# VH-VL binders against RecQ-mediated genome instability protein 1 (rmi1), part 1

No score or structure here was measured in a lab: all are predicted.

Target 1, 235 residues: RecQ-mediated genome instability protein 1 (rmi1), of Schizosaccharomyces pombe (q10160)
Amino acid sequence: MNQTTTLSTELTELGVRVQNRWLQSLLDYLAKKHSTGANTTPQLVMQYLVASDIRESTTSEGAAPYIVSEQHNVRIENTMLLQIVRVREIGISIVNQLEYLNDLEELKKLKGQKVIRLVHDESGDEEQNDDDGLTEAQDAVQKGSELKKMCRLILEDSNGQRFWGLERKPIKGIQLSTKLGTKLLVKNVLVRRGVLMLDPNNTTILGGSIEEWDKDYFPKRLIEELKGELSKTKA
Below, numbering starts at 1 at the first letter of every chain, in headers, positions and changes, except where a header shows other numbers; antibody chains aren't numbered by Kabat.
F stands for the ipSAE by ESMFold2-Fast; E and O both for that by ESMFold2, at different seeds; each is averaged over both directions (binder to target, target to binder). V2 = 0.75 x the mean of E and O + 0.25 x the DockQ between their complexes.
[cut] marks letters that were taken out.
Atom coordinates printed by the task and the answers are left out, and those that the model quotes come from them; centres of patches stay.

## First folded at step 1 (VH-VL)

Design c1 (framework fv_roconkibart)
Fold by ESMFold2-Fast, scan of step 1:
Structure c1 (fold): chain C 235 residues (1-235), chain A 120 residues (1-120), chain B 112 residues (1-112)
Amino acid sequence: as target 1 above (235 residues)
Amino acid sequence: QVQLVQSGAEVKKPGASVKVSCKASGYTFTSYAMNWMRQAPGQGLEWMGWINTNTGNPTYADKFQGRVTFTLDTSISTAYMELSRLRSDDTAVYYCARDLGYEDYYFDYWGQGTLVTVSS
Amino acid sequence: DVVMTQSPLSLPVTLGQPASISCRSSQSLVYSDGNTYLHWYLQKPGQSPQLLIYKVSNRDSGVPDRFSGSGSGTDFTLKISRVEAEDVGVYYCMQGTHWPYTFGQGTKLEIK
């Protein structure tokens, strides 16, 4: 009978607890833009939610406990809704990551969004495999694949609390190009030294992004951030 | 000690614009949403909308949509409300007030108010 | 828009006597999270509104025990067990369940 209450209840079953003011604003927008808007579905609301900032769109019931940063070997059994603030690859050197990202940017400039394959036919000089001299980054660019070994995330909950997440096992959809503001549901997660231990069994990727965070981020702004980090680590 | 301090009274002509400021102190500015209300002389309170202080995203009540703009200057913990195409019935005291932004839907601290008078 | 109706609009009270203000909403104020977003504010003469009660019955920090809120669904009451001189002003109920957020028309409490 109350559309806001019905939708909010259905979204809670999907692991998302929306703020009333946000949902009302969305329903008003949809009613004006498309039709009377009386039959908005939870799936349609989710499309807008994953593009939102969960600090604005969701309530504190889906937030992480206050003590997460001080916990060690403790399991958080409840489901948390989180958004990605940053992704870093910690299994590959920053130097190799920068080589990959700079090469990728240059190739995109020449051929749009596609990687160019260079062919050395019949040079007649050396009969050695091209792979022998390539760095990991150069090899990945040549093969059209992204670098990935182990990602570390900065995650944010609905209360704006930030904490680390570490990929214990590869999670499909988590890599350097993952959009900032992407939404995750995390449940039954082990916390070690304040870090969430993420794997495919406890992490569900909902997708989305926050446009203000992600605009012009990959790869240009990421390159700038990594150069800054590299400069700080040098003696 | 939480405090919201608003700019001084304004007298404007019909058709002009007015910009009211609300400077926050005593708390983390970006942790609380800022709401705007107004009160015509001798009348009740009317909610105008709110702004997320962390993202800068505003939400406006329908009757003010297209005439009001909420903005921030986070470096000085200040929120602004600009009302354009002023009419005589926009004469009112305008208030800023904070709420938690993600848990609560009530206003725990209010500014002192800014009287805006619209007349020639 | 949700219409908030207060009664009485004018409330003359003798010092030390109890006072009661009613607030009714045109729609239920219960949200899907089980909370009821009905709040009470006091505006003293020449001052900004100040929060008294939030979510029906929770007294804000520093608000005297003589103030209490109750109600459910669409019917709410603010009670003052013993009115003091400093309680003079206009009382407003507000709903935060439905957008846009709306206020009652106000109840003016005066000493007689």
Scores: ipSAE 0.000, ipTM 0.422, lowest interface PAE 15.6, mean pLDDT 82

Design c10 (framework fv_roconkibart)
Fold by ESMFold2-Fast, scan of step 1:
Structure c10 (fold): chain C 235 residues (1-235), chain A 124 residues (1-124), chain B 112 residues (1-112)
Amino acid sequence: as target 1 above (235 residues)
Amino acid sequence: QVQLVQSGAEVKKPGASVKVSCKASGYTFTDYAMNWMRQAPGQGLEWMGWINTNTGEPTYADKFQGRVTFTLDTSISTAYMELSRLRSDDTAVYYCAKDRGYSEYDLGYYFDYWGQGTLVTVSS
Amino acid sequence: DVVMTQSPLSLPVTLGQPASISCRSSQSLVYSSGNTYLHWYLQKPGQSPQLLIYKVSNRDSGVPDRFSGSGSGTDFTLKISRVEAEDVGVYYCMQGTHWPYTFGQGTKLEIK
């Protein structure tokens, strides 16, 4: 009683408007798993929300206006909850990106282990180096730390509408290895003909992913997508 | 597979209103915006506006603002264009067209499928 | 509004010969993403327009390779390497970069 109402209100203050059906299902799940019900916090709900598909977990009240794609030099003052569909680095040639990603995949196969530590809750970029002294592979990983110049995103709102986001200034935690389905809060953002002009002041990274989208994506499927893009550029 | 089927020809007197329908099939109606264009006899194409099929929010070209209304019936995957206070120079073939939508390579801003057109004749 | 100007407006061609249509915009069509949203449509007699080329040079699915698009900024060209009878119709350029979307006045391709 009132638990869903109290949680919905508190989550709204954090910029997230959840669907009552989704929230009730989560509370039922948590009660069966832990007898947790009465002690469920907004923070615990957020842990599950960032792993969800916001088309299912949130209401359209946090969605982007559709006419964004037809508007030029306008500002959206309200807070939007968005999830990342794709990340591309547009300030570095596809050829150079493919060289790095192929080196990374080769190192991953050779070592049989993860070779990149990703940013965790805005904690910063982390790198793992091979202690076996494979100089070429280590150099490739180090060069990868320089592959952050300017990212372009495909973003999706709670209605499933997709649109572009462009980094005006580097945003910590946005890079080619950012997980698909990562959640962003965007507010007071300038829009130029459907492109959200993102910077650290208007963008907050909540984290998370959608496992179905991100499974086996980085770097294998990303490499194949970039090869396809390179082929289209040459034709 | 994708098909847009429009309502039949209309003859109207000046001052009347006309409502044209566009029924979509072969794709998820609410995933893509619907655009409206017209073409006067022997003349070029003119964009009138579009409607967000998910939210129902329309965007109108300035020339038509206040005279045109875009609406939806999502239950039958149909979009409507109503033009009021008709003038003789509104005589045209009216088209609906599906927005391409967004992709990894392309934001769209063009139309991939068009309806067959609806001739609206305004004469006294 | 961005004005789109096509030339020629009437283009009589002999079957098997090449054809070329020009389209000029009053403003640059380069979008903030670097893409150029200039597209070409063909309207065959008695039919709805159909997409031929999107974003300057990309052929839509099923469009024969005898059609090609080129250009940058404000000047664009559609070329047909060998005109066939089925190519008869009115060709329109369109820009999607600036709101509102605008079309050229059309080029009527006729067989002489």
Scores: ipSAE 0.000, ipTM 0.417, lowest interface PAE 16.7, mean pLDDT 81

Design c11 (framework fv_roconkibart)
Fold by ESMFold2-Fast, scan of step 1:
Structure c11 (fold): chain C 235 residues (1-235), chain A 126 residues (1-126), chain B 112 residues (1-112)
Amino acid sequence: as target 1 above (235 residues)
Amino acid sequence: QVQLVQSGAEVKKPGASVKVSCKASGYTFTGYYMNWMRQAPGQGLEWMGWINPNSGDTTYADKFQGRVTFTLDTSISTAYMELSRLRSDDTAVYYCAREGDYYDSSGYYPLYFDYWGQGTLVTVSS
Amino acid sequence: DVVMTQSPLSLPVTLGQPASISCRSSQSLVHSSGNTYLHWYLQKPGQSPQLLIYKVSNRDSGVPDRFSGSGSGTDFTLKISRVEAEDVGVYYCMQGTHWPLTFGQGTKLEIK
């Protein structure tokens, strides 16, 4: 049994079915960096997988099929691996969300000005500015957790199929600041009129992101998207 | 990363058929619709239709219905466009393009073409 | 079919100067959802088209801020605030609101 087969088997037991070509490419890459293939663990593979696009890195082959339809209420008993395409807060007005997000954008601008130093810090690693940045990040996190009622998600599987997900009960780690491309395992989920009904019991957050999707997204592009949504609402 | 590589230039006589290939790499082939366009020399772009690599379902623009066929070989992540009963005015560069992955605030509409093949020149002359 | 009309067909421009391209549709591109599916592509000489702007005004990733899109209903504009040498090529608008998908005839941007 080669290493790709062993790793694939262990990842499948966790609900993750990797594409053989993707896994081989990762192992080749790690070998090129003088990391030995013999030291590659499922945990190391998962670190790269959660940063990947699951349409590229995973497959539905060998998994039990599922159908999501707006016409039928159904329970999908099997485990689904999904990545987050979008998060929306539907329990808080867009106006209140924009006020919060604009405040975060302003904090980001202030942080950017403080870290641009050319004279005394070649790397930009000033202890004082780093401390200021951490304090601002802590304030942003605190405000984010306060601005949470009910999230609606767009989720995507390994085949690129998209699904609506609705947070029926609060799930720790799902909020507007959740990175795009974050991976979820969803198991034994109720589907109501085509929407996956998510709660802490059926949803496990694996983490990660897709850099291409998430780069410059929160809060700048999210603000732009929400302004677009608000502009379509007639008084 | 994502690449669409098309087959090489073809020279055909009127009445013949041509089959252009588009080999995808760097993404899950079945996860994205594949669209086909053409561009006559010095002219604009013309949409020909799309194929869903997951289902094999196709949609053809009315102008090409009955002469064009889109097919797949999922084992090699390749889409094909076959145009039959060729005419001199079928001389064009033919492109395959992947339908993009964009979410909008009212729904998901992957109608943007985010990656294109390099094009295949098909010349039809006696 | 929805007819997309671009103006001008040829746009000679001096480097560093602004440029503006218009796109007009034969019927409204507002979808029943409220969205407008009007997109802009650039085809550089000898290359395949590339996406610039989607849904009227949204810049695609990696597209410089000097590109902007605007418009509503049937009238749309692509603007370049300061033309660079690498901007030469043919610009196309495309509508996705109505079947079949249709492109404008293209606007060729040249450095004069």
Scores: ipSAE 0.000, ipTM 0.386, lowest interface PAE 19.8, mean pLDDT 80

Design c2 (framework fv_roconkibart)
Fold by ESMFold2-Fast, scan of step 1:
Structure c2 (fold): chain C 235 residues (1-235), chain A 120 residues (1-120), chain B 112 residues (1-112)
Amino acid sequence: as target 1 above (235 residues)
Amino acid sequence: QVQLVQSGAEVKKPGASVKVSCKASGYTFTDYGMNWMRQAPGQGLEWMGWINTYTGEPTYADKFQGRVTFTLDTSISTAYMELSRLRSDDTAVYYCARHEGLYDYPFDYWGQGTLVTVSS
Amino acid sequence: DVVMTQSPLSLPVTLGQPASISCRSSQSLVHSSGNTYLHWYLQKPGQSPQLLIYKVSNRDSGVPDRFSGSGSGTDFTLKISRVEAEDVGVYYCMQGTYWPLTFGQGTKLEIK
């Protein structure tokens, strides 16, 4: 009981306001499945929260205060907790993105065919030795991962409202490979033509994902989505 | 080429206010938040709060809430810290330092410090 | 507030010998992102603090490889493999996981 109140207070200090019923369900789950009992920490709760759907796990206190798409030139001063539904790179052509992602998909397939050798050293049994070595193709794909210009996001709040966020300045951790369901805090953000104007000063990435949204998404399903978008724009 | 240059030393009487400036150069001012710290003579560092340089929104540590004000003049890439109702135990070197992101990155560049002496 | 405790407070060391500084937090610094926002700063005499190590173990640009950071949860260590004269100063750990940001009390490293 008192544990729930203490955890809720401590989670609020991390910028998150949880639903009491969700937290109680998590505590019951941890007691039964992990034998955690009274030793549950705020950090452990956060590990589960960032893997959750905030529509189920958090209160409306962290939601957008109005319908964002209907607003122009207004500032949302309060802190919002949001989850990422989609990421798009709008500063690089879809054709160039598809070339990069297809190469990455091929590299991913190739990696599954590599022979793994275990070596004894100071880093332990987790080390592996790649028998087929690096190629020029692998190096080129890796260099492509440096390329980022400007992302546009579909964001969702705890009430299920979806709206656009635009990266006005590069934000570390936001790119095409950012996991779907990643949580972020946004504070004192300007809304222009229904879009949140994101920058490194007003956005904090908490991390996480929603497994059902992100499973097999990058790069395979993203490639499929981008091909669909390209076909619509070139029709 | 990144520099944070602070205003000069101040001597104030108890009850007065002091305003310290921090002028940034060598980077885009609005890409990085500005933090304020202080260090009493012979003691450790204490975080006072920060200001979002793009929006102008300040965040104050509870200990200083109501006595400190963070402001900006973006036209000259300058942040200000004003501390009111000064006490003798406010005697300290005050530092500005930039950060990238709210929690993700440490203070990579600091100002040279401004000594504020409060004496009767 | 999260309390950061450093030990020792005073560290006399012989040139060329290793040095080790401990930093302990009153609660776990692991953030929900999996990152641990524990950073180390050096304040040389008469100078502003400068960043040495960020997120437990990452050296800032230009920091010599003789500096290393390690640790997890609540227990962190800064190591200098062989102390040089330029390493004299006060070392501070800082946590960024919780507001307000808090510093350790400092460790003064001196050559003997």
Scores: ipSAE 0.000, ipTM 0.420, lowest interface PAE 15.3, mean pLDDT 82

Design c3 (framework fv_roconkibart)
Fold by ESMFold2-Fast, scan of step 1:
Structure c3 (fold): chain C 235 residues (1-235), chain A 121 residues (1-121), chain B 112 residues (1-112)
Amino acid sequence: as target 1 above (235 residues)
Amino acid sequence: QVQLVQSGAEVKKPGASVKVSCKASGYTFTGYYMNWMRQAPGQGLEWMGWINPNSGGTTYADKFQGRVTFTLDTSISTAYMELSRLRSDDTAVYYCARDLEMATIYAFDIWGQGTLVTVSS
Amino acid sequence: DVVMTQSPLSLPVTLGQPASISCRSSQSLVYSEGNTYLHWYLQKPGQSPQLLIYKVSNRDSGVPDRFSGSGSGTDFTLKISRVEAEDVGVYYCMQGTHWPLTFGQGTKLEIK
């Protein structure tokens, strides 16, 4: 068999059905990037796949069924490959989320300024053991942990079809800071009124992101989105 | 599951235009080039061109350049082929087909059922 | 344009016997990177064409192993090891190497 067919078969066993055009382009890229490209593994392909847009990199065989919005409880037994479009925390008020996110944004700005100052400072003799800066970083981490209750996701399949996913039990790796475009494998999932009922047993996080979606998203653009949502709720 | 469904047969007069639709299902519409072919009664296959559903980019065979237009409606996974200034020798079954890989290989693995276009006075 | 010539144009065969179809191109189908873009299609009566073989010798998904393709440069062959009733139809070779894309004139396989 040729290399493309062998890789496609092995990737299918991992729950991923890649597009031939995308795989050929990747193989060409890897051959040019490395002097020796003879040993391309499914795992290496997966490293690039999780950074891709699955609408371009994968086939419809991993997509959700056409009829996903049902009034009754329906179980989708097959494994679906999905990417995260949005994450929302629905167990905590938007006001409290904004307070946390604004604190994170300020902390990020402070850390950025500290790094720049260290690079450009002439003397370098000053050692800034700023307890307030360290305490702020620790407080931000603790506040982040305290703000995880129940996430609701907008998920997208390889056909561009979008669904709601609800975290019924905590899933490690799903939170407000989860990168947009993160890939999930979802298997044997219950659907209630068009919403996928997610838990650790039916959801596997593959990781990754889509750079164009995630660029400058957390926390800056998320803050802007939540402010917009809050204003609609009050209006 | 993977299929292309085309619009129904058309009868047109010389000089008219015809627009054939091709609705995709069961696969990522934007992941595959869509090619258009035709087959006159009792004759062989003739390639007309392709459209890239991801970019909207098109390529037309020289014979049809200026008379054929390929368009898309990505929201409903549908491709369209419009052929203008129809002549009697445009009478043919028109097919859409999915390219297995990039336009560089042109192997068509999924075909629509065909649309008969009859041009008669 | 690249001219694709098929032989024979009509191929009567007995069920269970082998069949062979030839396709010749007017110029080499080897592309600059070394791949050969020659494909085979079957059009059953009243149906759309279906892909059998791509890039000379690769079977499309679901195509029985009774079908095999071979050849190089300008001379190509499609073989059916044991013809079944469902194999009746017109077989077309196609080249994707040179612009514009061109098909052979077709070979009609029919049962004796």
Scores: ipSAE 0.000, ipTM 0.373, lowest interface PAE 20.5, mean pLDDT 81

Design c4 (framework fv_roconkibart)
Fold by ESMFold2-Fast, scan of step 1:
Structure c4 (fold): chain C 235 residues (1-235), chain A 121 residues (1-121), chain B 112 residues (1-112)
Amino acid sequence: as target 1 above (235 residues)
Amino acid sequence: QVQLVQSGAEVKKPGASVKVSCKASGYTFTSYAMNWMRQAPGQGLEWMGWINTNTGNPTYADKFQGRVTFTLDTSISTAYMELSRLRSDDTAVYYCARGRYSSGWYTFDYWGQGTLVTVSS
Amino acid sequence: DVVMTQSPLSLPVTLGQPASISCRSSQSLVYSSGNTYLHWYLQKPGQSPQLLIYKVSNRDSGVPDRFSGSGSGTDFTLKISRVEAEDVGVYYCMQGTHYPYTFGQGTKLEIK
């Protein structure tokens, strides 16, 4: 049994089935990067997997079956590995979401200006910073970002099949700011009319992202997408 | 028994849009994926993408992303492919084909008769 | 994208004689699950393509037993044991292992 076989077996027990070519490439990369001969663990492989595109890094054995809407309340018992393509909040109006996101974007701009001012402060000993308003605004935005009603997801499996997921109950870690390409394990899930009914009991968030999808996405590109969706409803 | 019937030939000017239909019969429409391919005159086949007929979710090949839209009308078992901002090199026969799921949506077991789209000024 | 290369591009054959078409992929088509998504299609003159062979060696329903497929990894072959008149047309290999799906450039089989 070689290292790739042992790692593949251990990951499979967790519901993750990696492609041999991807795993071998990762092991080759790690061998070049770390000259000290440290053993590669399933945990280390997972750190790289959650940053990968599962269409390239995993096999079809973790993919979803073809979803059939004519079947009443179909349950998929097997564990599926999925990645998030999009997140939408469907319980809050687009107008209210845009107000929140625009505020967040402005706060990010203000942080840049504050850094420039701090560089010019020189002494560093001045106790009055006059930044109480920014701290309060940051706290308010942070509290607002934890408020959510119901998210709808576009999910993708290892075969590139896309389908809908809907929160039946709030799942911690799923919100508008969730990174695109975040990995989920979904097990024993009910399907209604082609939509996966997600809750904390059937959904495990592994984390991660796909840099190409998530680059400059939140909040700038999300704002533009939501403006486009709002325009369609007005037309 | 299984049949896919496409709309008739179209002649369009550069910059226009075209919408091709594909009407399915002889099977449960929503149990199979619908794929779209094209073939330029005298050239080979090119895969454009697919749509999940159950969920309505489309997947587009990168080359066509932003110009092509796949839609469905499940009440009449019909899939649509709309291609916008047409160029002369979009001149091709466009095909729909059913994706068999037994081992994934990868196998195109039944094809429509094709729709010739000519883009000329 | 995975490049699929077919040879020959044209194949004149005498009725009743065997024919062989090669297909090579720029990357391995073996999925880690053990499946190899390499398929063969035939496009007869003036007709839509039709499925002949799926997953390397499996004949589709209604396909005559004179057609067979073989190969592994990056090198695949379609064989016709004895060519009939109705076999004329363009043969395409296609890979479904890597996204986006890609086709070979085609092999035109003609009776001489």
Scores: ipSAE 0.000, ipTM 0.416, lowest interface PAE 17.8, mean pLDDT 81

Design c5 (framework fv_roconkibart)
Fold by ESMFold2-Fast, scan of step 1:
Structure c5 (fold): chain C 235 residues (1-235), chain A 122 residues (1-122), chain B 112 residues (1-112)
Amino acid sequence: as target 1 above (235 residues)
Amino acid sequence: QVQLVQSGAEVKKPGASVKVSCKASGYTFTNYGMNWMRQAPGQGLEWMGWINTDTGNPTYADKFQGRVTFTLDTSISTAYMELSRLRSDDTAVYYCARVEDYGDYLYWFDPWGQGTLVTVSS
Amino acid sequence: DVVMTQSPLSLPVTLGQPASISCRSSQSLVHSDGNTYLHWYLQKPGQSPQLLIYKVSNRDSGVPDRFSGSGSGTDFTLKISRVEAEDVGVYYCMQGTDWPYTFGQGTKLEIK
């Protein structure tokens, strides 16, 4: 077997079916990036895969079957590789979510201002100014994150099929700040009314993101999306 | 047979509290969420909130937040709705209703309990 | 909150004739998933409400073909092709697209 065939086989055992041309392009890139002959492992390939768009990097063989809203109490026993398109918190009001997210945005601005000021004021000196305690904004942010209740996801497979996922039980790593394009392996999942019933036993978070989708998304663009949804309720 | 059976009618004085029960049978209690609605005499339906029967987590409509409490006793497949600091305008028939799935965000209610009349007077 | 408005409030109908009930929402009920979460319930005299139609046009199990739902966006209609005595009661539309869930004020169908 050549390296491409061996890697493809090993990735398939992990639930990932890569496109041959994508894998070859990655191997060519790695050869140019590393002038020494470093060995390419399945783990290294996975690091690049989770940052990719699975519509471009994986084959239809790992895609979900056709899922429709009329399907109720249907079990999908095969392992599916999916990427997160959107996350919504459905157990917390939009008003409370906006308060939390605006506090996060303010904290982000404060951190950005401190970095700029330190570089500007220190005249090339690398001294860091740390506060001994948490600010009121930082306390508010941390308290807000403790209020997670239940997330609903828009998920996408390698064929571009989109469908709902509902967090039936809390899954660590799924929350409003979860990056868009994060990869999930889902197996033995129940479908109710076209919605995947997700829990820690059937869902494995691989991580990653799609930079194009996630750029400036959390919390800025999410705030804009939620304000739009809230505005419609006051028309 | 899938069925929701509610407790009997109650007569309460203003300022008191009332606790209505809703006993489920014919299905796995924790597989379906429970919604609560009310209907004042001659008026329409008003949604009060729901409870996730698997986790026990309630969600309340803003109008009732602070006065209503949803609880469960999973050992007897029963959901409870307690409304405190009763006013005369709380006189209504109170209904429980099952949602077809755990996360009742976008779904419909079927079946409904038979209703519990709560009268608040004098 | 999404306001649901039904018309007429009272609908007297002769047995065997058609009936039509309108439901309007203050905002579009089309969800980001492409579905419209508009449902119809019937409350017969002295009984609990029962589901008739879900997601605009889907009849619940056991609901006769003479009931049909239609509409899109903000305007929805429930039709009964030939009214029977058992159809007497109050009809409610409900939206499940946005929290909190809201109901129309009801339409009372009466035999004249």
Scores: ipSAE 0.000, ipTM 0.432, lowest interface PAE 15.2, mean pLDDT 81

